VH-VL binders against o27280. Designs and how they scored, part 414

Target 1, 266 residues: o27280
Amino acid sequence: MDSMNVPEVLEIKRIVEESESVKTFIFSWDFRREVRPGQFVMVWDFRDEKPMSVSLIDPVRSEIGISIRRVGEFTDRVHGLSEGDLLGIRGPYGRGFELMGRDILLVGGGIGMAPLAALADEATARGMRVDALVAARTADELLFLDRLEAAGVNISTCTDDGSCGFKGFAHERLLTLEENHDMAAVCGPEPMMFQVMRILDERDVPAQLSLERYMKCAVGICGQCCLDDTGFRVCAEGPVFWSQELSRVREFGRYRRDPAGRRVPW
Key: E = the ipSAE of ESMFold2; O = the ipSAE of OpenDDE; V2 = 0.75 times the mean of E and O plus 0.25 times the DockQ between their complexes.

## First folded at step 17 (VH-VL)

Design C3 (framework fv_marstacimab)
Fold by ESMFold2-Fast, scan of step 17:
Structure C3 (fold): chain C 266 residues (1-266), chain A 118 residues (1-118), chain B 112 residues (1-112)
Amino acid sequence: as target 1 above (266 residues)
Amino acid sequence: EVQLLESGGGLVQPGGSLRLSCAASGFTFSDYSMSWVRQAPGKGLEWVSAISGRGGSTYYADSVKGRFTISRDNSKNTLYLQMNSLRAEDTAVYYCARKSNYGSFDYWGQGTMVTVSS
Amino acid sequence: QSVLTQPPSVSGAPGQRVTISCTGSSSNIGWGYSVHWYQQLPGTAPKLLIYYNTNRPSGVPDRFSGSKSGTSASLAITGLQAEDEADYYCQSYDYSLSGSKVFGGGTKLTVL
């Protein structure tokens, strides 16, 4: 819709301090514009516009939340805002997560827990059993643990330094989880996501991955993804992909197919 | 002790149907993905089908897709393979196998022989 | 032919070392997927011998070891014994074969 492509100026209703570097900004939302976990919005501070994943979807209170990590000039300015200040919001955009089966594993790293927190709420509301593996460099960077616990999620943590839970990386912790799941959703740094994806592929767990790079491509601001027909299609269908859909991405730039359908390295 | 016991194999004519069963014991059945792996006489191993722990996801080799259906009954600790439109090339010993958290097949049944012949 | 290539046979004398190769491609072992090894004694079901490249299940002797490098993996058997006569299969995952797990063609080990 046209309304989706026009920024609406909204008042910051509440700000939640998630950590020293992450805040969630909560706005009243008209749910005639449906929002699903895994989708993103464009946040406009009247100088620059950046894509941000939706981390809270609450139709009962008519609210959405957007979690923002402080990483540069735009996010520093937004973090300086107070309740009552205004931001422009455009969207939602992109393909959201699909839910299937009776149970789901969430694997999140750092700010990647933001879209997964929204997904956890939807999955528990549907009666699914939800297990979450929450990963960060240190205990101070683990996000949404209280919210996940309040939703009835079974939580495992891991930190690179061992300051909370398993000492090590998400993929190392995943190998120690004995339980199988009907599906998984993964969001975090790309190296973590691709390590986790390979393990889930091998375990017969279909996984959806949210690729931040493709959020930018979905709104046309990433030139790298729009250089050929296949790249354009992948960007338009993001940011959430099933692991099997990523066969095109794994092929793109790594190898091509000859006339017989055989793989030939670039 | 983990045990897997297959049954339901036999001789069937081309175009016929068989249903294989695998009775599992010694572990929490619903925590594990289960697979069927077959081996034609004198040949190597070929993965056929897999099902997630609670049954929400199924996978099939291209050679059997549309003809075979994998299912499970977690209340009975039993895995099934419904085999329809059987062909001579489906002749094999069919093994029930448990998928570990590392992605390996860590336990196997003894196998059940399926012969598709006139 | 299998997607993963193994020699059809290897042989050794008692007490010697043998190595069985498993050669893959960029869509399986080369992509970073793990390699598992199975031993199949004549007339029996396969048994897990090595999992996740290098790990031994309880009860598998230290004589058996696995390794993985690039697009290939290897199974090494030291101190070869008569009871090691069996077929050996490698197994991995290939993302280009939707939903499919891949086995090597198998290697028959003969103890001379």
Scores: ipSAE 0.771, ipTM 0.909, lowest interface PAE 1.2, mean pLDDT 88
Fold by OpenDDE, second read of step 17:
Structure C3 (fold): chain C 266 residues (1-266), chain A 118 residues (1-118), chain B 112 residues (1-112)
Amino acid sequence: as target 1 above (266 residues)
Amino acid sequence: EVQLLESGGGLVQPGGSLRLSCAASGFTFSDYSMSWVRQAPGKGLEWVSAISGRGGSTYYADSVKGRFTISRDNSKNTLYLQMNSLRAEDTAVYYCARKSNYGSFDYWGQGTMVTVSS
Amino acid sequence: QSVLTQPPSVSGAPGQRVTISCTGSSSNIGWGYSVHWYQQLPGTAPKLLIYYNTNRPSGVPDRFSGSKSGTSASLAITGLQAEDEADYYCQSYDYSLSGSKVFGGGTKLTVL
């Protein structure tokens, strides 16, 4: 088996508390192994393994960051870890984002901002204009605002309760934005992404969207992340898809498969 | 006030070429996707082509793919449609239309007539 | 042949209510793309009448209303007036046609 498929035991170098429920774990990384925004790694805590998006790519410091939201047993355990503790990391896997044009719009919801933050860093480093619509339920759930601002990103916020920025959902805020961009990158709750995608399609803005599915192998073998009617494997053909690709995916924005393979609504 | 003014229409023989222009004013031109929509005499509306605000993306109806080219010069606030290999069925009034944030065409020009006839 | 299907004509007397249907499919209206409506008076360019399913631009009377359900949309005109005599077109987006904007075939409204 390829060495890249064997988890490498890495020491947590730093932990950044992004919010009450989100932490970024930073690791030393050998950049001989290329990693792109939008790609994911498999995180192994020696009991279970979960896919996580890369949220920080720092070739200067030779570091990567993985942002993890506390949502279950696995993430509870991981959130209990401290600097100096060990985790297994294998990857990166999947198709990352492609940058094109001069101006890019990022639309992120909740933890979906993780891969977009990494993309923002790359885009700004390339001299692109980056606008970001950052959405969350409440102000305290908005992620990476300081980081994005420091990078020169123009930020628009949206919260369900109106505690920060536009009161409402991301797609509603998007409808109020007048600027058109060369491309968009979207990541967040799938219902949000579905609505955002349709608006962007109607605006003639090419969009890439990062999907989240239950993944086991991460190498396109087990089929757990296979999308209905297309045969797309989120871990292999994704997790980043173009809007035109997702238009062929019947389940997109409507339902997903749980660990047992059952259809469950969003 | 938003204004769109088409020009370049006229009579052309089959197989010929024509270039349409649309002069835009009253708004930030580069912020909006633009489209060409045509209407054959006595017929309905047909979307022809679209271009994104920055010009990075272009779209064409199947009926004109490979023959028509949409472009824009944002420094001149002008939209173009290069029409090659024209056919009789291309005879129509060609409208320049601005696409709103909602995906609708919120402003239209008065149109320019293109007649393809031998 | 239009991707969106409209009745070729509708008629009504002044003061009456008329509706114009716009029937699409799962790749356009049924996908969730918005529907827009245009009014075209004789000899003029189309004018936006309804945008994003139900919204009226400024200057459009509240007699005009739009709705969308499933794979279809509808334009309703109440209190029909003589000046409403025109062609009406619905428009949406279809992902199966290379991201094409699609129009209905148009409906000629006659005020009797």
Scores: ipSAE 0.729, ipTM 0.876, lowest interface PAE 0.8, mean pLDDT 94

Design C30 (framework fv_marstacimab)
Fold by ESMFold2-Fast, scan of step 17:
Structure C30 (fold): chain C 266 residues (1-266), chain A 118 residues (1-118), chain B 112 residues (1-112)
Amino acid sequence: as target 1 above (266 residues)
Amino acid sequence: EVQLLESGGGLVQPGGSLRLSCAASGFTFRDYAMSWVRQAPGKGLEWVSAISGRGGSTYYADSVKGRFTISRDNSKNTLYLQMNSLRAEDTAVYYCARKSNYGSFDYWGQGTMVTVSS
Amino acid sequence: QSVLTQPPSVSGAPGQRVTISCTGSSSNIGWGYSVHWYQQLPGTAPKLLIYYNTNRPSGVPDRFSGSKSGTSASLAITGLQAEDEADYYCQSYDYSLSASKVFGGGTKLTVL
């Protein structure tokens, strides 16, 4: 469990339109409060507060960026804001990504590329080789390609409809990538992440996955990870978990075994 | 032509040590994870250890953890298995195997025999 | 004892069909992990026969086929030939074990 701070009211310094549905909001940040890729902040619009992953970490400019997809009432209101408007920010919270080895594979789906873009910046700054598989439903939903290219990342794309790159899902594209890696980081829709995780498990590539649903647990607000009567104590340090830490969730979160050893849905 | 050639096997006393080598050729060695798989006489296949392509991640079966060390030298296209504190139960043919992007062991060496006997 | 169960032996006559089963559980095949099959001729190293459930490497004839359903997989061999006499191993991944790359116990195929 991490401590909570009082929200700071910060001015929106810049807004970058990443796509028709995604914007990055940039704020001045005091880096005495260290921020690592994979961590999140609580964003407060003076009505509601929601967790958002940090997508840009720039100590040279003293800035952080928070990328937000328009998906509901809160995000619609935030998307209506302009440079110079105010938001409450507190954090950072949660366990960020750990970097190990000489190379890393990033696999991102949609807005899941946001925390991975920040990770790509750190990995390249540390001299690691970075390969990124960027997946989306359509070409218009592919995010951060220019940032990744500028950082020297080797990029593969795939879209469900074939409008850019490989036609198909992230896990299908991953199977055609022959190169092995010392580690991987995965962020996107949960079904995509678990398909990708299984392939990486079989390839002997240790993977970290960012599970958005566990962000509240990292600030001491219990979700399913803290439901003792079901035995689902998974999140001690989320939202980022190594795939091996998810072994219990793999079995008990989706299904259980009957007396014959067969899978039974919950 | 993909080739994997094991060496370093032999007869050793319980508690002794051996270092196995696997010389790889015919592919870009650093792009593939590698494993050691063993087979006791007349028995089935047992995975022992794995290493990622650049060597940053290693995996071990519980039966060998703390006693065996997998490593690789990508400049020499060579995989190693350092085996310490050997037991009679470690007696087996040890195969070097390449891990494909599909998770299969797509190429195997000829194997090298390790016999642990008093 | 083995987490993947195969029959210890199967037999058939030349030209016949045989099927070799590989039975797992919810932590391996049942979780969605792939099944691979290896052929080991007497006195030789194993060779990849089927990968990723259904795929054949170059040089493997189409009379060998793989399938997967639920917690189990099977290898089918049609048009049996004397040269098919070998040990066959299935292999998958089990997330609950440190020895995660799991092999079946092996099946000895005898061509009568």
Scores: ipSAE 0.786, ipTM 0.915, lowest interface PAE 1.0, mean pLDDT 88
Fold by OpenDDE, second read of step 17:
Structure C30 (fold): chain C 266 residues (1-266), chain A 118 residues (1-118), chain B 112 residues (1-112)
Amino acid sequence: as target 1 above (266 residues)
Amino acid sequence: EVQLLESGGGLVQPGGSLRLSCAASGFTFRDYAMSWVRQAPGKGLEWVSAISGRGGSTYYADSVKGRFTISRDNSKNTLYLQMNSLRAEDTAVYYCARKSNYGSFDYWGQGTMVTVSS
Amino acid sequence: QSVLTQPPSVSGAPGQRVTISCTGSSSNIGWGYSVHWYQQLPGTAPKLLIYYNTNRPSGVPDRFSGSKSGTSASLAITGLQAEDEADYYCQSYDYSLSASKVFGGGTKLTVL
């Protein structure tokens, strides 16, 4: 077994409350181990293990951040932790985002903004123009707005209830944006990503999309995160995919597999 | 008012080269993806090539890939199509078209005729 | 041959309703990509007639309408007029053809 596959027990350095349901856990990180936006780590609370996207990459402070939304038993436990407490972290794993061009569009929904926030930092550091369409159900669920603004990102918001920005869904807001970009990065609810991808394809904007699937091994051996028809493993070939790759994935935007391997609709 | 004006068409021998230009006005050129669409005499429309607003992404139909190069100069509001290794089947009216936010071509030029013949 | 299939020709008398079909596949219209329609009068450049399945650009009469279902789309023209005599093309996107925009073969509409 590769040493990379052994969880390192790390102390939570600090916790940032992003929203009522989302916290970012900050850890000291040895950057001899490279990590890229779009990659994920396996978080182990000594009882269970879950994949989480890296939302902060700070080589200056030698820190990484992992943003976690409270959605179940595992995340409930993690959200109960305090600074100084311990978590197991192994990784990073998967294919991250690639940056190209001068202008990039980020389209994120809910916790999907986590990896995109990290990407935004990298893109702005490279001198790229970054536009971000940040979507959520309500205003209080919009993530990383202050952080993105501080980084120089041009932000457009949309909410289902209209409490902030455009009233409607991300793909609807996207249709109203006239600017075209050299590349787009997308992460959020899969139905959102599906709609956004189609629009971007039609606009001739290359797009990368980050998928979320149940992952067990994170190293492409167990098959739990295998996508139908293509054989793509989200943990190995992904979680970031090009739109052209996802166009071949029958289940994309339509259904997923639950922990038992059953097809469940979105 | 949006205007697109193609130029550079003409008669060329097989294997020859030609460069088309499209002058755009009436809109923020860099914000819009642009495409070339051609129409052979008496035939239908065929998409040829597309380029993103900032020029960072290009796309080609299989029929022209490796032979044609799309480019743009946003400082001059001009779209280009460099056509090399021209073939008889490339004979067509070439239209410059602006891509809308919906992926449609909302504005077209008048077209420029390219004839490839020995 | 065109990726999107249209009837080569349709005809109708003034005042009648005519429809032009555009049949695609699971890699274009069936994937969910939008369909657009263009009108090309004789000797002129194409003009956008319908965009994003059902929308009319400014200046297009409401007697033109678009619809989409499954792997097909349709253009309907009500109250047919002499000036409607033209070629009509549907257009969409296909991921299987190197991410290409695809056109139908075109339909010649004759007003009798």
Scores: ipSAE 0.867, ipTM 0.929, lowest interface PAE 0.6, mean pLDDT 95

Design C31 (framework fv_marstacimab; at its last look DockQ between E and O 0.76; V2 from the best seeds 0.80)
Fold by ESMFold2, look of step 18:
Parts: structure tokens; sequence; C-alpha cells
Structure C31 (fold): chain C 266 residues (1-266), chain A 118 residues (1-118), chain B 112 residues (1-112)
């Protein structure tokens, strides 16, 4: 009876400007629909529908936050909305992160910090020690630093241009961090995630990585989010995968497919 | 100065049990993953087991899964290997080794000999 | 057989150059995992010699060098000295094996 997968139209309760290009849209949410860090929602602006990261999960206030980077026509339109405007939300979908052990390393690049910010809140609430490596091209694009600090997360930063923290790529910064962890969670540009996964494998750190692929249905029917060689559907078996699962995926870190099914480099 | 000292080896019958210890000093023990690596007489090196710095994740070679249990006590700076259901092919020198952030085994103990025979 | 293949032995006279190969596959060295090298003197524990393909720990002479290409790695020793006589092991990671930390079979270096 409650199996309909149609967008629920929700009012934008609050908008947080995270950076010049990223906004978080906050909605009231009925937590009978459980939401876990690493799951995603489909956001409908009454013309088009795109998958978006859940960055805030607050059952106490009955709120969720969805962080959206402005990258094209759809996200331009959504960024033009105000508090009180409407969006359609369906979900959540996919497999979220699983927490284990007593400490966790988060490695996030750009908007990839969004689901990791939600995970950091859950991990700290459980009493876990949380270290985060937050990466971006420039200091202005580092996301969620104040929120992570307020939650008690130990932050390391890196920027491609060196404007904040380590100058270089996330995997290069990771090699300078000596502490071992019980687990890691990784989200960001797929080439970054491949390099980080290799290092974490060698350190004996079990890692979960969140992938992005083209999506249409989000419920596993259409096959548009399938990964080569395995048939894994990012929307159903993922978007969060264990590093062991990704080792079987030939395309991971190598290429992606456009909507026409052609291979393109990352 | 990093030091690792294994103890607890000896002669044991097939099917028996033995507990190895590794005392660590000269570094912040809880920050590093630790491993056991063994070497049968006249043979090469074989990785056996690993444990994360705070003990929340463990790994085992297929040859020892279900029989060996790795653990650590960070308040005592000590790594352990509980070995049950021992077999003749478990006969080896067992080394305690520290895992670096580069994935190498950067420090090794002197090893403790385990002999399984009747 | 070991996942990483090394020659069983190599030899050289003092002052010469020797190389020790470490041949892997697409699931280890070829995937992009790093290679480490260990020196083991007879009756002693292994000692880290080269890490992360090419780096030397402090105290290791610059006559030792490592390289990696494709699915293989090499340890080179120049200016060979009598004290270099030992067993040498390469080590990497293999995602396809549950026993994911893999060592080569070892190479005995004899200084003539």
Amino acid sequence: as target 1 above (266 residues)
Amino acid sequence: EVQLLESGGGLVQPGGSLRLSCAASGFTFRDYAMSWVRQAPGKGLEWVSAISGRGGSTYYADSVKGRFTISRDNSKNTLYLQMNSLRAEDTAVYYCARKSNYGSFDYWGQGTMVTVSS
Amino acid sequence: QSVLTQPPSVSGAPGQRVTISCTGSSSNIGWGYSVHWYQQLPGTAPKLLIYYNTNRPSGVPDRFSGSKSGTSASLAITGLQAEDEADYYCQSYDYSLSSSKVFGGGTKLTVL
C-alpha cells in the first residue's frame, strides 16, 4: 500500500549557503521513512529529476538537509529557489554507510563531503573518534568545516592550490597521516576515490566508498546505473560499496558512461 | 627507539593451543596496525593476521581463519595471537610486525619459535 | 608457489651491480599496489630495505634502489659489498586473495 515511488512535494524550510556553488536545502521529514548516511534522494523541480546527497539527518528536529552543487540547468533552477518554495523529493534510496569499530577516517572531495558530514554526526553521537580529510581545489570550496569542528571531528585539509592546508591531492595528504583506523568512508571524485582505496587497502583499513552513476528510476528497474563486469546497480546495491566489492569493478576509477552508453574518461 | 619482543612460543602437540605475546615500546602503540608474519624453517615469509590500531578490525590468512585470534591490549602495549587447533604446518618462527602508513612492515620483532609435532 | 615470483638466487662480485626481480600480476603490482623490499640476514628477523616502490629508510645505503613498472618490480644493488649477502623478499597487496598481504618467495644473494 505504501509502495508508491512518487515524489512527495515538500516546502523548503531553510537554505544554508555552504559555498558560492553549494547550497543545503532543509525540509521537514517524517522519520517513519528512515534515512541513513550514504543514501540519496531524487529531487524533482517539476521539470526534471536528479539524485542528490543527504547531508543532514536530524530526527530530533524532524529535518533532513540536501546539499546541491550548481553544475547545470537543473541545479541552476534549484539554486534560484527561496524558502517557502516547493520541491519534489522521493526516497531515500540505496545502501548507506555501516559504522564499525571505535574510530573512523572520512575522506571527502568537494560535494562528496555531504554524505560524510551526515555520517560524522552519527559516528560522533555513537562515541566514535572521527578524523576527516577534507579536500577541494581551493579553500573557498572546502565544505562543512565549521560543522565538523563543532561535532568534535579532527580535521585535516588539502587544496589543489595550497590555499588551505596541504597543497596537493587527498591521497598525497593521506600518506602523511600516520594514525591507523578501524574503518574509513570515502566520497568524492572517482579518480580520488581509486587512489585513496588503494592506500587504505594497503593499510588494512576496511573502506566503504560512495559512487555516482547516471540514474533514471533509482529503484533498480531500468539498469541505467549498472557497473560493468558485475551488474551492480548503484541505486540498489550501492551507492556505498565496500572496497572488496569495488575490486571486481573494472570501470571504477577508469571511465564512466554517458546517457548514450558510451565510455568517457573521468 | 621502536622495539617489538615476542614471547610464548614452544613445543606443542597437534590439536593443541598456544598464546603468543608481543611487547611494544618506543612508539604510540594504539596508532598503528599490527601484524603477525611467520616463516617455516627454510621457507619464505607468510602473513598470518592483522589488527587495526584501536582493535576494531581484524584480518586473517585463509590458512588460519577460525583457529587463530588476534587481539591487543593498548593499556599494556601488547599484541596477542591465540592459536588453537594447531597443525604441523603451523610450525614456524612467528614475527610481530608494525604496519606503516605506506603499507610496509617497518619494524619487526626477533620472532618466537612455534613447533607443532607429536 | 608464491604470488610474487623472485629468482631463487643471484650472485655478484664485490663492486658489481645485481638486480632482483619481483614479478606479479594485474591483481597486485599491476593494479597499482606498492612494493616493499626486506633484507634478512641468516638467523635474524627481516628488516625494511625499500618501501613504497623506491623509498629508502634512514640508514639504508644509496646503493640500494627500487623500481616498479607494469606488473613487476626490481631491487638494484650497486657497488656490491660482502655485507649485502642475505635473503631478499618483495611484498605487495593483492585484492583477489583473502590473504591479501603477499610476499615473494625470496632471493638468496651471494657475494663471490
Scores: ipSAE 0.760, ipTM 0.906, lowest interface PAE 1.2, mean pLDDT 90
Fold by OpenDDE, second read of step 17:
Structure C31 (fold): chain C 266 residues (1-266), chain A 118 residues (1-118), chain B 112 residues (1-112)
Amino acid sequence: as target 1 above (266 residues)
Amino acid sequence: EVQLLESGGGLVQPGGSLRLSCAASGFTFRDYAMSWVRQAPGKGLEWVSAISGRGGSTYYADSVKGRFTISRDNSKNTLYLQMNSLRAEDTAVYYCARKSNYGSFDYWGQGTMVTVSS
Amino acid sequence: QSVLTQPPSVSGAPGQRVTISCTGSSSNIGWGYSVHWYQQLPGTAPKLLIYYNTNRPSGVPDRFSGSKSGTSASLAITGLQAEDEADYYCQSYDYSLSSSKVFGGGTKLTVL
């Protein structure tokens, strides 16, 4: 048994309120354990365990951040925690993003911006030009704008209600962008990602997309996060996939499996 | 006004090499992906290769993979296609085409003829 | 053979309506990729006629229209004119062919 699979009890060092429903929990991290943008950790509150993307990677401060959206009982409990409280963290797991080229387009929706924010930091640190299309339902749900701006990211916003930036969906905004990038990274609601992916394919822009599925073991054993027809395990082969890989996944953008394993439409 | 002008076509023997160029003007060249599309005499259109705006990503049709290399010099607003190990079936008019935001080819050059014959 | 199937030829009299079909599969048009159409007059380079299924570039008359449904697309030309005599090509994207753009075989339109 790998020691990596044993949750390490860590103290919440700092909490950043990103929005009304999203908090970033910051932990001290030993960077002898490598972590990459796009990877996830299993967060254990001593009752339940959930996969969460790493949204901050700071080797200088020896910190990582995990952004969590309040969506259910587990996240309700976690959002009730304070600085100094304890959480169990195991990982990181999964395949993270790869950076290629000189410029990159980030397309994120809602909490999907979490792993992309970490990727933005890495890309800018490497001297890449980073454009980010940040989408949300409303202006209040747009995440990491100040952080991205501070990093030198060129931001374009999109909101369903038009309260900030382009009024409409991310894929609609994308169609209005004239620039073509060397690579794109996408994370958000799967229907959004599906539409964005098709546009990027048509533009000959290599794209990586981060999928969300229910995960239990995080180590490719239980099969709960297995994607239909391919056998891809989101926790092992993903959660970051290339567009070409996802093109083989029948369920992508169409349906997912609930905790009971039943097919549910998006 | 957007303009694309191909050059470098000509007669070459099988196994030979040729380098095509496409001079672009009238738009911010680096912002647009570019492609080569060819058309054999009396035949239809065939996509050959594509390159991203900054040149970091390239794509090739299976028919030319390993033999052709697409590149660009954004400082010169020029697209290139290095063609090696040419075959008779590579005989065609080669068009330079700009890729639109929608993935279509919104502007085309006049084309340059490549003839591969012994 | 082309990934996208077009009729080799269509014909019509001036003023008539003609349609050109473009039949794909689940890996291209059926996947949801957009379809574009090009007009190629004799001895000239192709010209973009319809982009993203239904849109006309500036300068293209409204008598040209595109549609898409299921695994197929269609180009319709109303009020056929003599100058419409040309080759027409549909184009899309196919993920099963090494992320390649794909063209139809082309359709020769003859105005009678």
Scores: ipSAE 0.891, ipTM 0.938, lowest interface PAE 0.6, mean pLDDT 95
Fold by ESMFold2-Fast, scan of step 17:
Structure C31 (fold): chain C 266 residues (1-266), chain A 118 residues (1-118), chain B 112 residues (1-112)
Amino acid sequence: as target 1 above (266 residues)
Amino acid sequence: EVQLLESGGGLVQPGGSLRLSCAASGFTFRDYAMSWVRQAPGKGLEWVSAISGRGGSTYYADSVKGRFTISRDNSKNTLYLQMNSLRAEDTAVYYCARKSNYGSFDYWGQGTMVTVSS
Amino acid sequence: QSVLTQPPSVSGAPGQRVTISCTGSSSNIGWGYSVHWYQQLPGTAPKLLIYYNTNRPSGVPDRFSGSKSGTSASLAITGLQAEDEADYYCQSYDYSLSSSKVFGGGTKLTVL
C-alpha cells in the first residue's frame, strides 16, 4: 500500500477563477504526505489522468491547490466541475525546487506562474527576498498578482501587447531589470525559458527550470521523458532541473519532437 | 560615479597566501554580481571568480578552484579574494569587475599586482 | 589557444576602417550567448567598449560597432584615430566549461 501511487478521491473544497482560462482547485490535504513547490500530482476525472503542478501549499489550512488551464477535452471537463464535486489525486511526484541564498528571482510565463506561486510562498516564509517577473500575452492573462503581492513579493509584469507593464517578452523585460539574485526559478513556454536561462547564465545566477511538457510519462513510459543528450527522465529526475544540467540538452528551447520523433522548431 | 578600488596585492613566495579587497562606491553594491579577472604580465584577460549579489552563489575558474575563495560584505561595500597555496602562474594584475544585467563587465578597478616569486 | 579566437594584431592608418574578429563555437557564441568587447589602453584597466553584441556605453563614439553572426562576432572601428591604439578583447559565455566566462586572446591594434 503506497498512498502516493493510489488515487485518493477528494472533494473540491473551493475554486478560484484566476482568469477566463485558468482555475485553481483547492483540496484538503494530509501533510503527512509532504508536498514541495515544483512537484506535481496526477489529476483523475474518472476517465483520463493528467499531471498538474501544485500551485498552493498551505499547511496552516491543510490545503493544496492545483491550477488548470483550459486547453483540451480533459481540462474543459474539469473546468465544468463545481465545489463539492470529486476528483482523484495521486502523488506528489517529481523533484521540487531547491532554495538557496538570500534572494530569488521568479520568471513565470502564463500557467508556468502556478508552481512559482507556491515557491514564492515558501521563499517568503524562509525570509528570502522574492522578485517575480510575471509574463503573459495580455493583462487579463497575468496570473497570481494578488497572491504574490499579499506574500510581499516585488512584482514586475510584461505583456506581449503592452496592456500591463513592459511591452514585450519576458527575456526582454529581464534585460532591463538591473538587480542580481542568489538564484532564480523559471517556468513557462520552453522558448521563453531558453532565452531567460541564457541571460541568467551570463549574469552568474544559478537557475532552476521546470520542464512540464513530458510529465505524461509519469505513468511509466520512460522513453517519452528522455532528453536528447543527457537521457534525463523528466518525471523521475525532474521536472525541475538546474540550468547547468539543462543547457547541455540540444532539444531545450531549440526544437521539440512531434509524435513521429521528427524535430520541429518551436 | 561608479568606482572600484583594489588593494592587498604584493610580493609573496610560492605556497603563501594573500587577501585582496575591492572597495566599491557609487552604486547599490548588493544588487550586482562581482568578479575577479586577472592578467599576467604581457598576457590576456582570464576570469578567476564570481559571486552573486547577496553572496549565495560562487564560481571559480578551474585554475584556482580549491585554492581561492571569493566573498563579499555588502554592509561594507567590499569584495574579497582569499588566495591560498599561491603558484608562480598566479602572478598577475587582479582586477575587480562589476557584472551588468547584460552579462558584461561594465566597470573595472585599476587592478592590484600580485607577484608570486621566491 | 583561447576558446574565443582573435587575430593577435591588426593595423591601419588614420581615417581607415579596421575589423577585429572573434571566432567561437557551438557551446558559446553559436549557442546564442552574447559578445562583449573591452578596450585596454597601455598601462590602464580594461574599459567596456561594446556590450550585448551591438550596444555602446555612454561616451563610446559610434565609430565603434559590434556585430554577431553564427559562431563569430566582429568589432568594427571606422575613422581610425591614434588614440584607438590599444588591446581589444572579446568576451562571451561557454556552457561546456566550468570556467564559463571566456575571453578572446586579445588583438593589439597599431595605428600607423
Scores: ipSAE 0.823, ipTM 0.931, lowest interface PAE 0.8, mean pLDDT 88
ESMFold2 (binder alone), look of step 18: mean pLDDT 92; pTM 0.942
OpenDDE, look of step 18: ipSAE 0.867; ipTM 0.929

